# Ledger of designs, part 4: VH-VL binders against a2sq57

Target 1, 206 residues: a2sq57
Amino acid sequence: MARKKQSGGRKVEGWKAKNWYKVHAPEFLGKQFIGEIISSNPENVPGRVLTVSLGELIQDYSKQNVRASFKIMNVAGDAAYTQFNGHEMTKEFVRAMVKKRASRVDSTITVTPLGSTRELQVTITAFTINHARLSQVQELRAKMVKVVEDSAKEADFESFVSAMLKGELSKKMFAECKPIFPVRRIEIIKSESVSSAADRAAALIR

## First folded at step 6 (VH-VL; framework fv_pozelimab)

Design h10G
Fold by ESMFold2-Fast, scan of step 6:
Structure h10G (fold): chain C 206 residues (1-206), chain A 120 residues (1-120), chain B 107 residues (1-107)
Amino acid sequence: as target 1 above (206 residues)
Amino acid sequence: QVQLQESGPGLVKPSETLSLTCTVSGGSISSYYWTWIRQPPGKGLEWIGYIYYSGSTNYNPSLKSRATISVDTSKNQFSLKLSSVTAADTAVYYCARDSYGSEWGPLDYWGQGTLVTVSS
Amino acid sequence: AIQMTQSPSSLSASVGDRVTITCRASQGIRNDLGWYQQKPGKAPKLLIYAASSLQSGVPSRFAGRGSGTDFTLTISSLQPEDFATYYCLQDYDYPLTFGQGTKVEIK
């Protein structure tokens, strides 16, 4: 719940008074209101992570079982602004995709989008129509990885994340894998922001 | 019901190319792997290779240099060519569907088989 | 390639007998193992897939067991029509490989 005095100011001050901060999604996702947090000190607000339904955020109910995480980077007045931190399809939703005698092909890779200092660890999973054999599993995995890596080389961080969350990368992987083996569904089921090589190098110096 | 029928010459001379066609009826050739298997007289079964309706193939390494499998989705057929044959290639050749699937399993429908003899 | 070894190579049994055939893989193949029946002059017929799943239309007297490297096919009460050669097939990886076969002859 937000508490705000418009005529007297934005914050309620007193003995360690708490203030409500309205948290907003990044601009590339429409700066949607994603939640409120409470803190007595603005300095304690950056670094917090909020997780929200992607389907509600982008008004696409096909994504209601996808949870997106956002990390607060800065505060201005009573507003807090975030950057994308990751996403995850619910465990229940993913388990519902498994079919008897079908195969599940998983791969976890780290990509660095074009011009980005940030790395993203992504987990790709493909669900086949029929049971796939080891060589087919290996070939599908290699193709999925290549499509995602090639996409990261051609898109900046925000464009890559947008394509991933909206299902564009899943469509590309499906089209490329279809000639190899019957695939029912391919998804990037999870992503997680990780420290870049540049950030790690900077930390070693200081 | 899906039915498979092999066709092709029953006699091939040494060093020539063995050519067989499998005609699929009662179902579409799409969305399945299609395979060739052979059995020399009195011996066991040997997997030759597969083709997916998209044209993707995989071959038994023992035959890869000589075997070619092709598919014609418009005719609902797939074919095997085996070059440079010798007497060791004399066998009954079977075509089969490789469906995977819980109800069907692998190699769930087979043709009746056709004997190919390699002799001068 | 994954090698499949069957035992015995042949056996004789009477109608009503319990028959067991074994199949061993040279490496772990999970439950990616099928059993096929071949009668003289005929194409093989799928009996069991995924090591223990009975194919539609196959009599319940046929049962498969096992996982990993060791598998068995059991016929609980042998019938005259069960005279045949039985093959195991691993479908874990390419090339697909069959066992050498077990011939079941009625005494």
Scores: ipSAE 0.286, ipTM 0.658, lowest interface PAE 3.6, mean pLDDT 86

Design h10H
Fold by ESMFold2-Fast, scan of step 6:
Structure h10H (fold): chain C 206 residues (1-206), chain A 120 residues (1-120), chain B 107 residues (1-107)
Amino acid sequence: as target 1 above (206 residues)
Amino acid sequence: QVQLQESGPGLVKPSETLSLTCTVSGGSISSYYWTWIRQPPGKGLEWIGYIYYSGSTNYNPSLKSRATISVDTSKNQFSLKLSSVTAADTAVYYCARDSYGSEWHPLDYWGQGTLVTVSS
Amino acid sequence: AIQMTQSPSSLSASVGDRVTITCRASQGIRNDLGWYQQKPGKAPKLLIYAASSLQSGVPSRFAGRGSGTDFTLTISSLQPEDFATYYCLQDYDYPLTFGQGTKVEIK
C-alpha cells in the first residue's frame, strides 16, 4: 500500500488518432481563418467557442482591445464554421476609460435583431467629461438604450453585429447624447448571444 | 471676463407674456448650460430652468406649463418667455451660467438682474 | 423636488466673529452643494462648490463642509464686507433648489 496515483502510470499517447480542424469566422466578417482545434471525433467539434482579437480579424488596429467570440456550428471536411457568440472589451481597456471626475452610465439590455431567432444581450457604457446630475444620468441612459434598440429593429443579426463591432452604434449614441450633457465616450463594451425561447424549447427535446 | 446682461420690459400686464433676453459677452455661449432664476421682492431664489447651448431644456415643474427658454448661439443670447403672468410673477429675474458639466461650477456667473413688475 | 432647509434664518454678529450657517437636504445629495453670497441690490455670487471647494477669488476665511444631507458654511473671522444673505443650493438633481437664506447682519 503506497500513496500512488492510480493514473500515474505510463502515458499512452496516440492510441486514438486526432484530427485538426481549421476554424473560420462567419461570412459577414470575411470567413478568415481564426484558429485550429483538435478532436478525435467530429461530433465533438460543434459547440466549442473560440475567442480572437477583433482588430486582427477585421484588420483594424483600433479594435485590438476588443475580443470577439465565435461558436462552432458545423464541420465540413477539415473546416469548422462559426457564428458570432459575443464580444468584450478587455477589462484593462475599460478600466483605463474611467476618470476621477467623470460619471459612468451603464445599461444592459437584450435585443432581438430584425428577423433573428437569436437574442443578443449588450452592455452599454457612457463616460462623461465631468460628474453628471441625476436627471442627466437617467436621460443619457434612456437615450443610449433607445438608439441601440431602434438600431436592432432596423437591422438583421449580421448587420446589427457588424454595426456594433465597427463602432457605428457608438457614433450614433454619442451624437444623440452630446446635446444632453458633455460626453467623452460611449461604447458597447460587451455582448453575449443568447438562445430564443424557441431554440431553448427545441434543445430540451433533443 | 464673462458678463451676462438681462434686458426686456420692466412692466407686464396680467395674462400677458413676460419676455426677457440675456446677452453673454466676454465668452462663447457654446458648451455651457444657461439658466434663469427669479427672486420675488423680500423672498428667496427660485430656479426657473436651463437651456444647454444645443437647445436642450429642462424646467422647474412649477413653471413648466408657462416657461419657454430659447438660445441663439449666433447672437450669443438666450431668452425666457413666461406666459399668463400674474402678480405672483413679480420678481427680479436673473440669468446665469452653469459650468457644472465642464468646470464643476454651478451658477458661476450671474447677470445684474432685472425687476419685472406684473401690474395693470 | 429636493427641499433645502437653512438654519438660522438670521443671525447678528460682530467683525472678527466666527459664523456658522447650516443647510440640510431632504435626501442624500452627495457633495453636490454650493454656497452663494447675496448683498442688497446685487446678484448672488458663488463662494463654494462641491460642498467644500473654494471658488477662485473668494477669501480663505470661507469654508464649506459636509456630505450627504448635512452641510455647513463657516466664516472664520467675519469682515465688514461679509454682511449679506447666504444661500445654499443643491445641484444633485433638477429642479435645482435653494435654501431659504440666512441673513448675517451687524450686531
Scores: ipSAE 0.507, ipTM 0.767, lowest interface PAE 2.1, mean pLDDT 88

Design h10L
Fold by ESMFold2-Fast, scan of step 6:
Structure h10L (fold): chain C 206 residues (1-206), chain A 120 residues (1-120), chain B 107 residues (1-107)
Amino acid sequence: as target 1 above (206 residues)
Amino acid sequence: QVQLQESGPGLVKPSETLSLTCTVSGGSISSYYWTWIRQPPGKGLEWIGYIYYSGSTNYNPSLKSRATISVDTSKNQFSLKLSSVTAADTAVYYCARDSYGSEWLPLDYWGQGTLVTVSS
Amino acid sequence: AIQMTQSPSSLSASVGDRVTITCRASQGIRNDLGWYQQKPGKAPKLLIYAASSLQSGVPSRFAGRGSGTDFTLTISSLQPEDFATYYCLQDYDYPLTFGQGTKVEIK
């Protein structure tokens, strides 16, 4: 479900006239309309973040419990164009995956896709069928991390994000982990863009 | 219903390789962990290692350099090889099923055990 | 490796007595502890898993308690067939490690 109200980024109150801007998803996700924002100055539109249902965006009912966030990068006419900023599965959905005797294996890593200046912090969660022993937990975690890191080394930012959001990375992690321990589900439950050192330095000067 | 049976030589010479096979009957070898445990006469139990039906293994660090566990799903068997044996390797060797991953039952079925004596 | 210390090493008790065996782990193992009974000349048999869950077919006089590092096995009313050596096993991490065993002899 796209948010049509001003729900992301900094809100700047215009002084005189206000115009509506139609916000579009990145081209690699179909350039679909994801919402509208209002502003009196197009220069104040970049930097705002909108969050929408991934299931609605990619027309896949199985992704209804996943929300994707997009940051506006530029404006052309009455249209605003975005970059992927992150995603998150709902807390209720993730909690419902935990069974009384099952183990939950979590890992948070930062990846830099091939040729990208942008970093992405991703949280991987595996749910076992039953309780896993510590060494098996560690081996599952190492395997999941390796699959995701290897995928990032072989794909540009857009290809990596696409594979992640469409479940291709989850499928690969599952296939690599099932010979180690009985796994019920593996998901990348969250991702978020990470500021570079240069971006942080620039912010301190401003 | 599920039964495990160890087989192999009862006497092994020092420096040679100890070789044992466990035959599983009354159930499939698939979807379980299969383990070897040993017990020197009059002493306690020592875990040797496991093999998952997929072929993935894990070994007690004290034995890792000498132990190899393999599985043959077509024969419903798994085997232990322990190289460069000494008198300290004299023990009753047990094979056991570990249903931990599927049922949370650690070492739920055991073979009857086979005594292996290491002597010249 | 996780060390499992059992106490006592042996005990003698009469039929009908309450017997308690203690097992202590060198680090936290949650509730990943099992208890095994071994009769002379036989393989060990699983009595209790997950610290307190009774295996099917095991008499209700056997009870396990504990979590973390301290665990107990209690036999509420000892029977002649309970003559055996009892072992605890931590299955929290590899290598799996057993306690040294407690021999229960009926007087």
Scores: ipSAE 0.436, ipTM 0.735, lowest interface PAE 2.7, mean pLDDT 87

Design h10S
Fold by ESMFold2-Fast, scan of step 6:
Structure h10S (fold): chain C 206 residues (1-206), chain A 120 residues (1-120), chain B 107 residues (1-107)
Amino acid sequence: as target 1 above (206 residues)
Amino acid sequence: QVQLQESGPGLVKPSETLSLTCTVSGGSISSYYWTWIRQPPGKGLEWIGYIYYSGSTNYNPSLKSRATISVDTSKNQFSLKLSSVTAADTAVYYCARDSYGSEWSPLDYWGQGTLVTVSS
Amino acid sequence: AIQMTQSPSSLSASVGDRVTITCRASQGIRNDLGWYQQKPGKAPKLLIYAASSLQSGVPSRFAGRGSGTDFTLTISSLQPEDFATYYCLQDYDYPLTFGQGTKVEIK
């Protein structure tokens, strides 16, 4: 609207005013407001990471045990925009998966979703109903890894993350592993964004 | 109570295929591993392989090229075929349930065994 | 494959004796070891699983011990029905492998 001529031309000398920035989730999660941060310098806002309950973000109580992390990429006005940085399931939730006489099968792998410039390191954990022998543990691990890797080859970054966070990958792993050995539960308990192979190659040159 | 019973020919000629069936009664064939073990007369026990009710199998590497185990959940049976037999395959063949490390530990229920003689 | 070696291959004992049989694995198998009793003309019978756990219905005179590579089966007071061949089995990994057997004979 109309403004006084002197208000638009004023500068603060030697001291920067602190500003509040409203942080928003990525578009594929609805750009929902996830928090506020304060900074006197907008240049210092990008790179910060915020963690929120996934259940609250997508309004799904079944995801209350999952925390999602978002890294601020850019600032526009009083708004800060993020990209997915990772997730983890609470320690209480993971602990509740441990059962007497069961086996735990863990695997940490790095996947590059189709067309992505970023890689995602994911940790898969499976719990069996009964004690599994070494070869069965190895076969379950190989099958879990293959399901996740195949899914990454067929989905872009946002689609892959969405499938992971909504439990679609866990359902596929369970279906593929059930014929091998009695499995009770399979989850991707953690993910972390990492630089792509191309980004790492570029860094080695420079 | 779970009972297992082997059936099949007691005499097989060299180079032919040995075929045995194990019938499970008193319990479901589902959710367990089912296995074949053999024992040549006067010798020790040798594990042949397993089948999970889903059809997943694993074989002793010494027999893998000749052994095939299959399951028929509708008949509550599982079977062993061993091809290209020789006199060294003469043994008592047992079927058994494998529950691996639960309260029902490995090989907790066995059939009575059936003697298969390989002779011309 | 994991090799299982039993000792002795045979022993002679009298009713009331304490009998000890040993089983050694070629590599670590944790406590994934079972003991089986076989009488002539009969199928083996599970006595002990997870190295030291008595199967239901097995007399308390049978005891298993050990972990890793060295295992022992003890019969604290041998009874007439205990004259049999005993086998150890590792179920740590496939293929499952048995020891060669220990024959317990009447003295």
Scores: ipSAE 0.437, ipTM 0.727, lowest interface PAE 2.6, mean pLDDT 87

Design h10T
Fold by ESMFold2-Fast, scan of step 6:
Structure h10T (fold): chain C 206 residues (1-206), chain A 120 residues (1-120), chain B 107 residues (1-107)
Amino acid sequence: as target 1 above (206 residues)
Amino acid sequence: QVQLQESGPGLVKPSETLSLTCTVSGGSISSYYWTWIRQPPGKGLEWIGYIYYSGSTNYNPSLKSRATISVDTSKNQFSLKLSSVTAADTAVYYCARDSYGSEWTPLDYWGQGTLVTVSS
Amino acid sequence: AIQMTQSPSSLSASVGDRVTITCRASQGIRNDLGWYQQKPGKAPKLLIYAASSLQSGVPSRFAGRGSGTDFTLTISSLQPEDFATYYCLQDYDYPLTFGQGTKVEIK
């Protein structure tokens, strides 16, 4: 198929219609540069998600196997500003935590931080040193869920996310679970931002 | 070579509290679950409860309202108290080590047992 | 609570006989089952753990089989020191529960 040839003007003018946007992390995570994207229309920039190494973002190499996702919310000039969208430990890293003769306890819950309309779906995983019996598994799951839920009730969105990503929630869960059964490691391995029920209901009447 | 030894009064009056202590030697009480089991004369075995060296406990629902297990890691001992006893509590009481470190060998070491008779 | 039922409640056997004892759980317990031997006046002794694993120091004539709900303990050639009461124990969940016991008596 023949393409239409450009007539008149310089063809190089088409390149000038595209702009580079410097994407920045949210202020509570240092507002630092996390990447750049190209677009000819600034209206097409919001909504895009970028994923970066958490270890590089917060200058902590122990977090190299954690990836944080950010969703672009608005554009100002050549800068794009994001909000936290979620995180995930690499599947390879999580698999490496599994050891023979141990138990794995998983739970996925949705929390609403204090004063926030945004909800986070978080997945918690605990690894025991030895095989745990059924009621110990259930007690560990209940305790780790309670710690995370209680933390969400006492912290705003940014403070909760910060505590989660820095490992403060993992430390608290470990301390609370250690007296129940020998725990080797406990982590929030994944989080995803979700719309609140109120936000979804509000959207339907607009 | 781990050894467990029960001690405590062999006679308890009805309505009083029976109190037994298990002394662990030849190994550390830390990093293990420690349990009490009883056996009424001529009958089978009944699990009473456990204590983890951290102080965390779990009890047989049939005895939960009356049983208390405690641990003293400095003395390498753990103890059982059973309140409001009746003749039905007459049994040989055993202490035993439960799973941790060797998760597939539950109740792998037992004390010799001590007979407790509930009688006026 | 998980109920454990043993069969038979007692049996008579002679030295050299093959003895089989069965144990049934009221629900699936995977392979979280142990077998214990108790001689008169003594504490129980662990023979088999994880349904089929022989405890260190226990003679090879003792063997365990099974998974899920149905389990067996076999003594391939009964010796004089094997006359005792045998108990199964599920360690899948708390409270831990024992079978009612099987007494192996001299014929």
Scores: ipSAE 0.364, ipTM 0.703, lowest interface PAE 3.0, mean pLDDT 87

Design h11A
Fold by ESMFold2-Fast, scan of step 6:
Structure h11A (fold): chain C 206 residues (1-206), chain A 120 residues (1-120), chain B 107 residues (1-107)
Amino acid sequence: as target 1 above (206 residues)
Amino acid sequence: QVQLQESGPGLVKPSETLSLTCTVSGGSISSYYWTWIRQPPGKGLEWIGYIYYSGSTNYNPSLKSRATISVDTSKNQFSLKLSSVTAADTAVYYCARDSYGSEWYALDYWGQGTLVTVSS
Amino acid sequence: AIQMTQSPSSLSASVGDRVTITCRASQGIRNDLGWYQQKPGKAPKLLIYAASSLQSGVPSRFAGRGSGTDFTLTISSLQPEDFATYYCLQDYDYPLTFGQGTKVEIK
């Protein structure tokens, strides 16, 4: 039996009710549904970060151990739209790549894709077949860095991120490093979106 | 047991190319670094360079412009060519296996050495 | 290039003596150092790797120690077959470099 509904009366606090927002990936990654977020105020939704399996997002089982993070930028109705914020391979996956008779070569750099004010800090790691000596480690590190920096100079933000996430940068690094020293695997194991100097300067004068 | 044996001409004329081959027996040439070392009469040891079975090489900077090391996995051999030789290149030439572990390196097997004299 | 300096250049000792040879690197090489024995007319033979690890088949009287820049090879009780020249080799970086050698002469 229907009864007269209570509205926003003084006896019931309805104004604390929350709404669900459907979060979508950026267009260059297919604009797929990646999750839901709850908030009582749509103005509080932008700025939040969601992390999802990259493998599920791009429907590539080989990327199941990669987690991608997205930052909500805009809200339209019950939908929230994101920008790429970073990625990370799981600790278990990276640890499984380490072998006793091999070397691990790590490097962290910041790149600015062509025409972009957004910067990405990326961590590259290479695993060799054999134990590398100092100059080989240094040469591998320099080559990995150069390949990634050159790729950033030639691609816009979305194209660079797409190439990185799909393994094209890893493939290019492997090809370039193979003549220097026997390499088993090279990966960009982590990336983080960072504010550019221009963006930080702009924030100070607002 | 792994054995290495050097072979090649014992006499080379000045300005010509010194060519030596190391034959590996008792084991595969794969999964190891293979190196050349030389010793002039009455002097100490000098590292020349290495080759990995994949073809990757590294050379002593003092010899890089003249030295070439190559590998032939089908014959289980690796070779050294040293161009534009002079009397200073007269030495006993050794081939050796550069072995490794996770935290160590070692030249664990050596050939008997072959004397190469540079003279007219 | 990393320079390796051995001392002494030569020494004479009697059977049963304790002999110590030193090797110094021009920069830190961790424990990436090997010791090699060379008898007249023969190829060098590995004795010690990773500064202190004894190669299989090498008598226990041979011992290596050290790290960084200063290394020693000790023969605790010298035998007649130990007449030889001893070389240290740094394995830390290319080009690989040997010490100049130490000749051990048994009286």
Scores: ipSAE 0.186, ipTM 0.637, lowest interface PAE 3.9, mean pLDDT 87

Design h11G
Fold by ESMFold2-Fast, scan of step 6:
Structure h11G (fold): chain C 206 residues (1-206), chain A 120 residues (1-120), chain B 107 residues (1-107)
Amino acid sequence: as target 1 above (206 residues)
Amino acid sequence: QVQLQESGPGLVKPSETLSLTCTVSGGSISSYYWTWIRQPPGKGLEWIGYIYYSGSTNYNPSLKSRATISVDTSKNQFSLKLSSVTAADTAVYYCARDSYGSEWYGLDYWGQGTLVTVSS
Amino acid sequence: AIQMTQSPSSLSASVGDRVTITCRASQGIRNDLGWYQQKPGKAPKLLIYAASSLQSGVPSRFAGRGSGTDFTLTISSLQPEDFATYYCLQDYDYPLTFGQGTKVEIK
């Protein structure tokens, strides 16, 4: 039910009126219009998730293969407001990063940004230039995890997500891992919001 | 063609420091791992440690307290120092390139080896 | 440390014979195993990498097989220049560890 089109406000269908709601990205991403959804009941609007191209949202062509998801938290009039819910790089894009006889190092961790009750489960993937041995794989994984965890301890939720989506965390992980073993690319290929007390409380409002 | 050549004293006194240098020619020392391996007379091969051109090192735990590997990218050389030597350190010492290239990997180029005898 | 055990310790064979050398790791090492040939008085030479991949310039009579913990090196038709000691090396984890060697003596 989510789509981009000119808002007509109220639309009537048979015996039941349907309304269009303009969905907006969170303030830290510019509150841009990211789409609209239709519903006959505003109570049924919160909790829905919309996925958009990150490249279009932040006007960065290099992020065209990254999809960002937003969960509607509340409605005011004909506007719906969202929280960042996660992101993922397309399977095709990630597959293109795989090179023959190089190593792939994966790690999935949950981080809680400074002062936040919201948690993010993030998946980090590193691609090496050459085959890495077990101890080097373990060192790379530990270093990637430490960089991301340390970043989360020093940044609030919005700042952490912004750094992640803009590639600042990938750049820092690359710099820290470079002395351990030759790395070609390190990316946070996926993030997913984990339910927290704050998220559940927010879901109970209008 | 990449060539490696070991150099250093062939005789070291007990308790002193064994010092060897490997000179790399025909290719850059940057971007590969460079390793030292030893072989006591009539015995098998023992890996000592590696160095990456960034200065990152890893050592065989049996030798870590005594071994130091360093690299000099301007001279295209890397070196091994092994402190507090005993007769058990008598061996032929080899330097080798640890190549992980995307299509093949392994210890693909070796020096000719240099015999180091620990004796008074 | 990962221990590598080779068998046999030595063998004698005639030119033209098929020779098989085995190598066993104390734990799983995937295909991170190389085979090296050492002739008397010379440095070792890489023959096989990644358990089964033949190094450039190495005769096709040399073949590697295996994964996990059990590996073999086969010389399909032994030549006089194949008189040497053969070593397996696990390069799965540090420290790198060699097998004790298998001496191939031409009858």
Scores: ipSAE 0.354, ipTM 0.685, lowest interface PAE 3.1, mean pLDDT 87

Design h11Y
Fold by ESMFold2-Fast, scan of step 6:
Structure h11Y (fold): chain C 206 residues (1-206), chain A 120 residues (1-120), chain B 107 residues (1-107)
Amino acid sequence: as target 1 above (206 residues)
Amino acid sequence: QVQLQESGPGLVKPSETLSLTCTVSGGSISSYYWTWIRQPPGKGLEWIGYIYYSGSTNYNPSLKSRATISVDTSKNQFSLKLSSVTAADTAVYYCARDSYGSEWYYLDYWGQGTLVTVSS
Amino acid sequence: AIQMTQSPSSLSASVGDRVTITCRASQGIRNDLGWYQQKPGKAPKLLIYAASSLQSGVPSRFAGRGSGTDFTLTISSLQPEDFATYYCLQDYDYPLTFGQGTKVEIK
């Protein structure tokens, strides 16, 4: 007769019965099967993070150098369901975008999508065709930040993430920046889910 | 090949608006930055501002409140308006192409310059 | 604004002399500096761009050096047509700013 002990307990007591859980991507990304995990207790499944190739997940191989991470939120039967946790373009892929005598403009901001308690930290990088003068670098940075912030104010978390991952935000930033200075490419190269201000306040009260 | 020519009145009264046009020939006004530079008699060069063919502008802070640069791509021209002029605005005004945005940027083509005297 | 200071303001030289003009920026401008020649009654003419690159059609006796804040223009074996006023221009940031000019006069 199995006893429940501490989380991750000894195999002799806590690991006698195991179940397999099929992990699925969020609905807005097609609920694709992204992996399988094993646990004797469904209560220990939420909180785990899985990373997969975005290119394979959305069937767009131009994004094979983009990795997306998903955090398990709940379990229903033998299925585990996730929420988006972040993405990252490989550093090798980003480095390959750099061109001699061109400018690179970087900015990291935190956005809160409409109606969401979740915050997302995003890193935006723009590459110009030729080197830009200092004031133009500053103007490009301000413009790309404003596009992303405005997009977050008008879209819920899943809609914002979908637009970001599918390149819609990059397209908007490019259109807004091209009248300022010749731009070759603008990308959101990284995103990371972070605790909201409310979640941080709640944690401090504990 | 590319040639720039300034035109406009050589005499402007104090408090009036100075208006100059630069006509570009031998090449398109599209894809470059176009700039105005002035030189008071016996003094050095002062950059006034630019216009990108998209209509985006940038001005010398010392002139920003009075200067307006516009572009007319159908006429292959760009223009400078400087309001509320005084004797200090007496200068030779040059238009020039700024190859900014190309691999090597510099002021490569200049108009011959036009003298504007501010006097009653 | 970036201040550009040229030295000297004027100099007297003879044909065949080696002439050096200096230009100092109030802050780092990388190699975003050009040299322009202006003859009386004429528009300035580009001689050197990117601090050291000679413009097509400009005689090889003109040479530019420097990066950051300190720049020089050297004219080796001065010719009669070289008597003119020379200006440096920083194009690192707006507003674009010129040095005050160096007048090269016959001795």
Scores: ipSAE 0.442, ipTM 0.752, lowest interface PAE 2.5, mean pLDDT 87

